VH-VL binders against Probable Brix domain-containing ribosomal biogenesis protein. Designs and how they scored, part 27

Target 1, 224 residues: Probable Brix domain-containing ribosomal biogenesis protein, of Pyrococcus abyssi (q9v200)
Amino acid sequence: MMLITTSHRPTRRTRSFGHDLERVFPNSLYMTRGKKTIQELLMEAYDRGYERLLIINVWKGNPLKMTFIKVHPDDWGYLGYLYLHGVKLQREMGFRGLNPIREDMPLVVTTAKRVGLDHLAFAQVFSELTTGKFVPRGDKSLLSIADKYNTDVLAVIERHPRGIVVNFYRLDVTKERAVGPLINVKIWIMEDGRRWDYKEAFGIKVKPRRKEGEAEEGARKDSH
Key: E = the ipSAE of ESMFold2; O = the ipSAE of OpenDDE; V2 = 0.75 times the mean of E and O plus 0.25 times the DockQ between their complexes.

## First folded at step 16 (VH-VL; framework fv_anetumab)

Design q6 (from v6 with heavy chain V103F; at its last look DockQ between E and O 0.04; V2 from the best seeds 0.00; counts 0 for: pae O 4.3 > 2, placed apart)
Fold by OpenDDE, look of step 16:
Structure q6 (fold): chain C 224 residues (1-224), chain A 120 residues (1-120), chain B 111 residues (1-111)
Amino acid sequence: as target 1 above (224 residues)
Amino acid sequence: QVELVQSGAEVKKPGESLKISCKGSGYSFTDYWIGWVRQAPGKGLEWMGYIYPGDSDTRYSPSFQGQVTISADKSISTAYLQWSSLKASDTAMYYCARHSGEFTPAFDIWGQGTLVTVSS
Amino acid sequence: DIALTQPASVSGSPGQSITISCTGTRSDVGGYNYVSWYQQHPGKAPKLMIYEVSNRPSGVSNRFSGSKSGNTASLTISGLQAEDEADYYCSSYTSSSTYVVFGGGTKLTVL
């Protein structure tokens, strides 16, 4: 369950992206940011029973960053950030008029059938950020996975020429193709400033990654 | 640098066997599909099939099923295309290419091509 | 039959915009967002120019753009240059059969 909003003074495209996310995250709500502070948003999120606050940051008219915040009166905090290489909106993909899913179902996070460890790691991170459930894909069909976990919504982590993408499948709409938005992820950062360490999750020794240069934060800094 | 390097040109006679290679470098070879594409002289591109080197899962175009064998040796980051018995009609340029994603028909990296000439 | 149809040839003058069409025989061929475009110069390997209907890989000129309507994808080249003279191929992934299909190719001549 996620409250979705934007930085202050979002562009139309950013607002559209927020609405698109509302349509693919179960039990989520897009709310206009207005002049609300983060604290006010957290209070509102809590009062409404949301577990996450998602803030979409804008740069040059486009979504640049997704900030995930844990909603708790005594233990609120930033969980992580996704820096975006870009997004493809549902309208840009030819999808319109999708309704939000208000039923109590999990967001299942899985991957394409054959992906690298980074994709698996990201899928884990994405599930944590979104309160989704990570399910290893294996050789299973998306439909099989959806049926097993009684959900109509899947986030599928896939390879992309530009890196990692998240596609959303709504099986109540179509079983054959992803429905937007498509999220191109450049980098993910956890609350401690580190990339999620999948070493423990996979029991593998990871060679020290060269510090990937900090994604140029071009996004308007939300005043903390 | 990510690249695919193919074996050199081949001149063969009908009935001969042939195996050509495609070596990947600069990326995790086991994480991407490798496709083979045929181009007859003066003709268009024809997808033959692809292989996932990680588990050797292989798919063929119906037109090439049973006509060729696609394989890979992940230990040396190399994919192969082979014929048991060449025909004159097999004369073509053969490209290997990296598949960028499961649902993306984008070949983002290409080999330089291997020219195969089959003549009596 | 599973096929993508392209015009055999197109031509334009420098500075003009040209469009190459690619039409699938069915919805899952040339449909959805699985269309790619390749440029091939004589004696060279194909180069990816567009993927997923409208996305450009790094290093590809913004003069190249892609779109789709129904079962027809289109490659548009704006500000046509002499170097754009090449063969262009569309491709699509068939989700139902897990096949890749290429169009017949289009020869672009810059006049």
Scores: ipSAE 0.030, ipTM 0.644, lowest interface PAE 4.3, mean pLDDT 86
Fold by ESMFold2, look of step 16:
Structure q6 (fold): chain C 224 residues (1-224), chain A 120 residues (1-120), chain B 111 residues (1-111)
Amino acid sequence: as target 1 above (224 residues)
Amino acid sequence: QVELVQSGAEVKKPGESLKISCKGSGYSFTDYWIGWVRQAPGKGLEWMGYIYPGDSDTRYSPSFQGQVTISADKSISTAYLQWSSLKASDTAMYYCARHSGEFTPAFDIWGQGTLVTVSS
Amino acid sequence: DIALTQPASVSGSPGQSITISCTGTRSDVGGYNYVSWYQQHPGKAPKLMIYEVSNRPSGVSNRFSGSKSGNTASLTISGLQAEDEADYYCSSYTSSSTYVVFGGGTKLTVL
């Protein structure tokens, strides 16, 4: 599905997050960044048959940005970005040592019940970023959705007071609760112009800009 | 029987405050968004914002943010639209409407409307 | 710009099929499947006719159908009847500035 890596010199927490994602994106691989350039990573992803390259960027020791890139040797391109309030690792949710999924099954992206339009919109966007299958929730249980689409893994888009949450279920591990990782999104941006910002969504006023060069929260440090 | 019943017509002067209501019945009030839609005389529909009464999550159109307050009292299944200082340009019909996020992502049930007239 | 574009008016004779367009951008009509259509007779509240681009709520005639292509959604009314004469509004989720936007409305006249 995707090749997952980090910015250069990742922290332990960022590596853990990358490995957690490897365990919930079917047929995906976490690869150490080392000194590889973006173009070297794209070629590696293409040679291995991945459709996406995911780069996790760090700020002050935390994974704060996810960059999704379309893999193609001549027509690659940035697809979109998630800027994060934070993450909760699988081990912080009580799960350790889960194995990656190597069976041929889709990632299903759906929502919790009782969500708003921005959650539905993000579920579609997240499915596009990940090559997942967007399935509207309605009154259906996660078990019935998983059975219909022949999968054990679902990303569930949930409400949050200051963001949008992605939470992962592995129904082969437990049917009782999510295994994580949990991703709390504050901003998402697609290269085609679609976007969402928690400050706009919740009516939070932004202090006027004082000088050229001051950046909005979540600026990249080392993605390229 | 699912319905939304709005408070009656209002005649006000510029600078006055106003709070109009929308009472839902026949369904689980806290499980659906309630939106407010303005229609000025002879004009089209304008979305003003909506609220999820279950947790008071409230969203506003940029055109109306800071101009009105949307609120709800879930104990009496009622949503409100409120102005702190009316303007003559606030003269319009105001509808409340129910919106389901994941089932019917549209305004499926509408109130009868509240005509607000603001004249000097 | 956050407004969806509709023609100001459209007309047809009884029995004809007519189509009302609703044009937006990739940030709304083109990027999402959350287009809805509302019918409003004079002096009445709007009534939901189509949601999620093409779905009819219970009680809406199958003469009403919806579709989209690119950034343009369409409401088609087949077998036009006198009672179809009304204003029609499209609406969509939008990523830019507001979560819901309406089109300017289309007056349908049955000749």
Scores: ipSAE 0.494, ipTM 0.789, lowest interface PAE 2.9, mean pLDDT 88
ESMFold2 (binder alone), look of step 16: mean pLDDT 91; pTM 0.938

## First folded at step 18 (VH-VL; framework fv_anetumab)

Design r1 (from q1 with light chain S95K; at its last look DockQ between E and O 0.02; V2 from the best seeds 0.00; counts 0 for: pae E 13.3 > 2, placed apart)
Fold by ESMFold2, look of step 18:
Structure r1 (fold): chain C 224 residues (1-224), chain A 120 residues (1-120), chain B 111 residues (1-111)
Amino acid sequence: as target 1 above (224 residues)
Amino acid sequence: QVELVQSGAEVKKPGESLKISCKGSGYSFTDYWIGWVRQAPGKGLEWMGYIYPGDSDTRYSPSFQGQVTISADKSISTAYLQWSSLKASDTAMYYCARHSGEVTPAFDIWGQGTLVTVSS
Amino acid sequence: DIALTQPASVSGSPGQSITISCTGTRSDVGGYNYVSWYQQHPGKAPKLMIYEVSNRPSGVSNRFSGSKSGNTASLTISGLQAEDEADYYCSSYTKSSRYVVFGGGTKLTVL
């Protein structure tokens, strides 16, 4: 579903996170960044039939940002960004040696049974970013959802005291708990103007940020 | 972005039929309930019922059961409120609103309202 | 039986805090956390201010807060401002029947 790579010069932890994502996004591939430009990555993703390009950006050695890009030869564009408090790797959750999913199945995006409106909104956003299928949770079990939509893979949006958590289930591995990775989101921003910030949501005092950094990340054209 | 757009104001006579509409956009229409809320002139909000367009599961307030029909056409992301025979007491503002059902029970997105006037 | 009782009106001066009550029963308010609050200015559609008793949706001022004690939910507006003058409705969702009920509404006047 997506081509997954990093910014240049990734750390070991960032590469591990990328491989963990490869194991929970069906029919997706982690690719070493090397010296490739965004345009070269987009061409590679298009030639392989991926609809999304995911770039894991680092800050001081940690995976702190996920950038999602629509893949199209003439109509590509940045879709949105997740800024992270942090991640928990599959190995840190007790899982090693999981194989990527090569079967034709959807990623289902749902929520915990008790969440807020911000979590529902993010579940929709995450499904758009990943081309996943958003399924409202209600009183349904994860097993019943997985059976109805013919998948083993669920991304579950959960409450967190200072953010929104995405946690992944591989029901072919175990039905009893998430396998990870766990993604703790502090801010998400869509290019269409939708956004969320944990400090605003939880009433924490927030100093103004310089806004050009967000626009700079989305622009790749030199003006001359 | 996410919005509910209702059909325009209606002026009708007692005994006439009427069907008003509520079109959703910017979200997955079949994944949320659409409710109808009445507000008579100078009065409060009254829940009439709601429908889940994904499977047409419909619930009515006891006060409105049998008085109106709530329906949806998911192929065009539209919910409807319908009277077979209007009464003067049906004069009111009618809102549609999106409801998350059991997950987070609240009306988070509201249409602009449709004023229905029933008079001789 | 499901009934939500609100005072008909409440008033306060700018800068003060005001509280609007919503009293129901164990079946609608006391036993479940499905109370929501809506603000309605004249001629406009209602706006969701609080859901699940105390949660504030994105974009709603932190001057609005909600709480519950027993069978009574409360909406509190701190730092009262002129634009807060409006009608306020509580609402409850009854899980077993999946019914929605609105309170009678409270007119808030800012003096």
Scores: ipSAE 0.000, ipTM 0.524, lowest interface PAE 13.3, mean pLDDT 86
Fold by OpenDDE, look of step 18:
Structure r1 (fold): chain C 224 residues (1-224), chain A 120 residues (1-120), chain B 111 residues (1-111)
Amino acid sequence: as target 1 above (224 residues)
Amino acid sequence: QVELVQSGAEVKKPGESLKISCKGSGYSFTDYWIGWVRQAPGKGLEWMGYIYPGDSDTRYSPSFQGQVTISADKSISTAYLQWSSLKASDTAMYYCARHSGEVTPAFDIWGQGTLVTVSS
Amino acid sequence: DIALTQPASVSGSPGQSITISCTGTRSDVGGYNYVSWYQQHPGKAPKLMIYEVSNRPSGVSNRFSGSKSGNTASLTISGLQAEDEADYYCSSYTKSSRYVVFGGGTKLTVL
């Protein structure tokens, strides 16, 4: 269960993305941020029985960052962050008006076949962030996995030339293709110190951070 | 080159058993569903079922459930369709076909077909 | 009964545009835009012409196009040619059971 919201003054696209996530995270709810503080959101999440608060941060009109917060009355805390290259919305993938999942089922997190260690690591991280269940893919079909865990929704970690992609399957809708949203992750950071950076992973020479590139760090400050 | 090659034509009598094959090449055989399609003489296409060779997950049409067995040997990239006891009504062309994607319903690659004739 | 219904036959003259319809008898037939179209010449295996309602595989002529409205999918062939004479089948997954269903087929005659 996840309460999903955005930073203040989200764009239409960001709101759409939030709604898309509501449709793929079981028993989750998108809530308009309004003027609510993080504390207010946490209280609301707790009162409603959610275990996670997800805040989607916006940069230049697009989803930039996903912040996952553990909802606990005595020990709320940041779990981790996903920095995004971008997203592809469900509507952009040809799916509109999907209903949220209100049945009791797990989010299964798995990978595409023959992925690397980084993808497996991220799949585990993503399952932790979302309270999903990590399932090694092996040679299994997504259908077999879904049936085994009695779920209609799977997050599949896929390879991407510039990062890691999360895609979502809704087997109650289709067995043939992902419904999205497609989330392209460039960096993930866990509170426990685990992290992954696509530039490091792909050996991309990071030009010395000229001071101006701190715009991404600015988005981090606004989330506090 | 991606292709499916099916076994040759079969002439059988009622009551006989039969197993026909479909061999995939040019792609990762375990990553794509393989379907079987029947076409009786002068009739339309009938979906029989499909199998995922990676884990042998098999799905049947209700019309063919219990009538045939679909299997696969991933070690040799081969799918099978078999009958324990043929009927005259089993006379048809049988096609194997690959799904275009792991989850896509479209059959993008087809075998050449196997003609099965069952007559007394 | 779960079925896709096609007209038994359609005809057209060279250069004309023809449309073949494929209608699901149930709302759960046709899925979320998972309609495919196949061309079959006599004695040949079917060939995928359209997938996901409107997408053409590589190598398929742009004269073939697909659309869907409600529970009815349509294959349109523009600039009809003699070689287009064939049987055409629509296919889809059932939403509920995820079975593959074929239409009854349409014989296209080029006059």
Scores: ipSAE 0.589, ipTM 0.827, lowest interface PAE 1.1, mean pLDDT 90
ESMFold2 (binder alone), look of step 18: mean pLDDT 92; pTM 0.949

Design r2 (from q1 with light chain G31R; at its last look DockQ between E and O 0.03; V2 from the best seeds 0.00; counts 0 for: pae E 17.7 > 2, placed apart)
Fold by ESMFold2, look of step 18:
Structure r2 (fold): chain C 224 residues (1-224), chain A 120 residues (1-120), chain B 111 residues (1-111)
Amino acid sequence: as target 1 above (224 residues)
Amino acid sequence: QVELVQSGAEVKKPGESLKISCKGSGYSFTDYWIGWVRQAPGKGLEWMGYIYPGDSDTRYSPSFQGQVTISADKSISTAYLQWSSLKASDTAMYYCARHSGEVTPAFDIWGQGTLVTVSS
Amino acid sequence: DIALTQPASVSGSPGQSITISCTGTRSDVGRYNYVSWYQQHPGKAPKLMIYEVSNRPSGVSNRFSGSKSGNTASLTISGLQAEDEADYYCSSYTSSSRYVVFGGGTKLTVL
């Protein structure tokens, strides 16, 4: 239950990513941004019954940031942000022509069977951002989880050498592998102060900077 | 690089008309708002309005609605500020500036300013 | 116009830190993260120093930082230098009407 849009002037790749998300977030809608203000987007989302507004920002042609906003008529607010290393589109994973999900089913958020504490924490964060249902994985199969919670769609949080990956399954399409999109997260920040940074988590030493601006924020500045 | 270049200083008498210009270069002119900001001598910045050249959507500060006309010619990447009848109180520096609306809600590129002097 | 409220002037000595406040309404400052700050030297066009409350554009010294608490945004300048002597304006974008508002400006004097 999400209204999905972009920053202004999205690239084809960013639009494709938005449409891929529309195909894995149940009862969600991708909407062209144009010159719409945040207030107009919030009013549209509220009128249509969406609980979240998602904005995808682009820099140099790549989606680099996802901003999640709580929809409320007079108490809306920013919930959190994902900064991305990159994405892999459904078509790049071999899937084309998937239909949006219009049935009454939840997005289930779970993990791969073997993950670290940071991945479990992010699974909870991602479920909060998306209004998904967090389900502990244990040794259960994805099919078993999907059957129990009456859904075809799961977001699976997985390990990656330089980040945390979200991979989407559509079990009505195939039970054998993810359909995507794949989201490679490098940083996440919640408005309540929780955060994660892959450089800190993996012990990467970062030399001090003397330049201003732009490094890990503000990807919207040039083209949006 | 991105820049806004404004027309030169103007000396006018009360009652005369005036149209000043702001030409953008180095970026997609139709994808950003162009705003006009007044600064009277010794005073602060005052937003007058802006235009989205892509579709000519124009917004005015309530203080300036009906007093000036903001327009653009996207074929030559130029925005305009126009008075039909100048008053002495219109003496000020006028800046044009690029604004991204809600995307990055700030004036990130400024023209050099056009000084308008209205006196008898 | 309804303008954002800034102190008329502030002063500090070289090497000190100073903070300039910008107070508005919930709609102008508190609810949205649309506050920006501009520096203007005499005879020059304004320059964007901070956008979205706390973000610094490329080329702006990290001595400049921004924050917000409630309906008040703040610009902090650390390690004051003579070149920082200028007028400083806050500005906000009002999403509901697509209006821009400026504060009245603050004259910073470096003693």
Scores: ipSAE 0.000, ipTM 0.456, lowest interface PAE 17.7, mean pLDDT 86
Fold by OpenDDE, look of step 18:
Structure r2 (fold): chain C 224 residues (1-224), chain A 120 residues (1-120), chain B 111 residues (1-111)
Amino acid sequence: as target 1 above (224 residues)
Amino acid sequence: QVELVQSGAEVKKPGESLKISCKGSGYSFTDYWIGWVRQAPGKGLEWMGYIYPGDSDTRYSPSFQGQVTISADKSISTAYLQWSSLKASDTAMYYCARHSGEVTPAFDIWGQGTLVTVSS
Amino acid sequence: DIALTQPASVSGSPGQSITISCTGTRSDVGRYNYVSWYQQHPGKAPKLMIYEVSNRPSGVSNRFSGSKSGNTASLTISGLQAEDEADYYCSSYTSSSRYVVFGGGTKLTVL
């Protein structure tokens, strides 16, 4: 169970993305951020019985960052962050008006076939962040996996030229293709120190970062 | 080139067993469902079932459940349809076809068909 | 046996537009956008002409189009040609089980 919200003053696209996630995370709820503080959100999440708080940060009108927070009365804490190249919304994938999943089923996290170690690592991380269940793909069909775990929803980690992609399958809707949203991840960072960067993974020469100072300021203003 | 090649025509008697084959080439055989479709002489297409060669997940039409066995050998990229005891009513053209996705009615690649004649 | 309903036959003259209907239920055509259409010439394997209601595979003429309304899918062939004379089958995914169902087929005659 996940409470999903955004940074303050989200764009329509970001709100749409939040709603899309509500439709693929079982027993999850998108909530309008309004003027609520993180503390207020955590309290609300806890009171409602959610185990995770997801905050979608907006940059230049698009989802930029997904922040996962563990909801616990005595030990709330940041779990990890996903930095995004971008997202493709369900509507952009041809799926509109999907209903949220309110049945008791797990989010199964698996991979496409023949993926690398980085994809497997991310699949595990993603399962931890989302309280999903990681299932190695092997040669199994998605249907076989879904049936085995009695689920209609799968997060599938896929290869991408510029990062790692998460696609979502709703087998109660379609079995042919992912319904989305498609999440293109460029960096993920866990609080335990695990990290992945697409530039490093793909050997992209990172020009020496000029001063890191300005991009972090935008994210810090929302913590206040 | 992506193709499915089926075994040759069969002439059998009632009560005999039969196993026909469908070999895939030009694509990852384990990544696509293979379906079997029956077409009796002068009749329409009938979906029999499909198999995912990767893990041999097999699904049957209710009409064909227990009547036939669908199997696959991924090591040689081959799917099979078999009968333990043929009936005259099994006389038909049998097609194997590849699903374009996981489980869809879109068969994008078809075998050439295997004619099975069961006559006493 | 759950079957999709098609007209037994349709006919048209060269250059005309014809439509073949495929009627299912709320559990198949009405629920999913997984309607496919196949063309079958005598003695040949079926050929996929339309998938997911309205999509054409590569190499299929733009004269073939598909649509759906309610529980009925339709195949439209515009600019009818002699080579279009064939049997046409619709198919759909079924909701109750992970099954595929075919229509009864439609014989198209080009007059």
Scores: ipSAE 0.406, ipTM 0.776, lowest interface PAE 1.8, mean pLDDT 90
ESMFold2 (binder alone), look of step 18: mean pLDDT 93; pTM 0.950

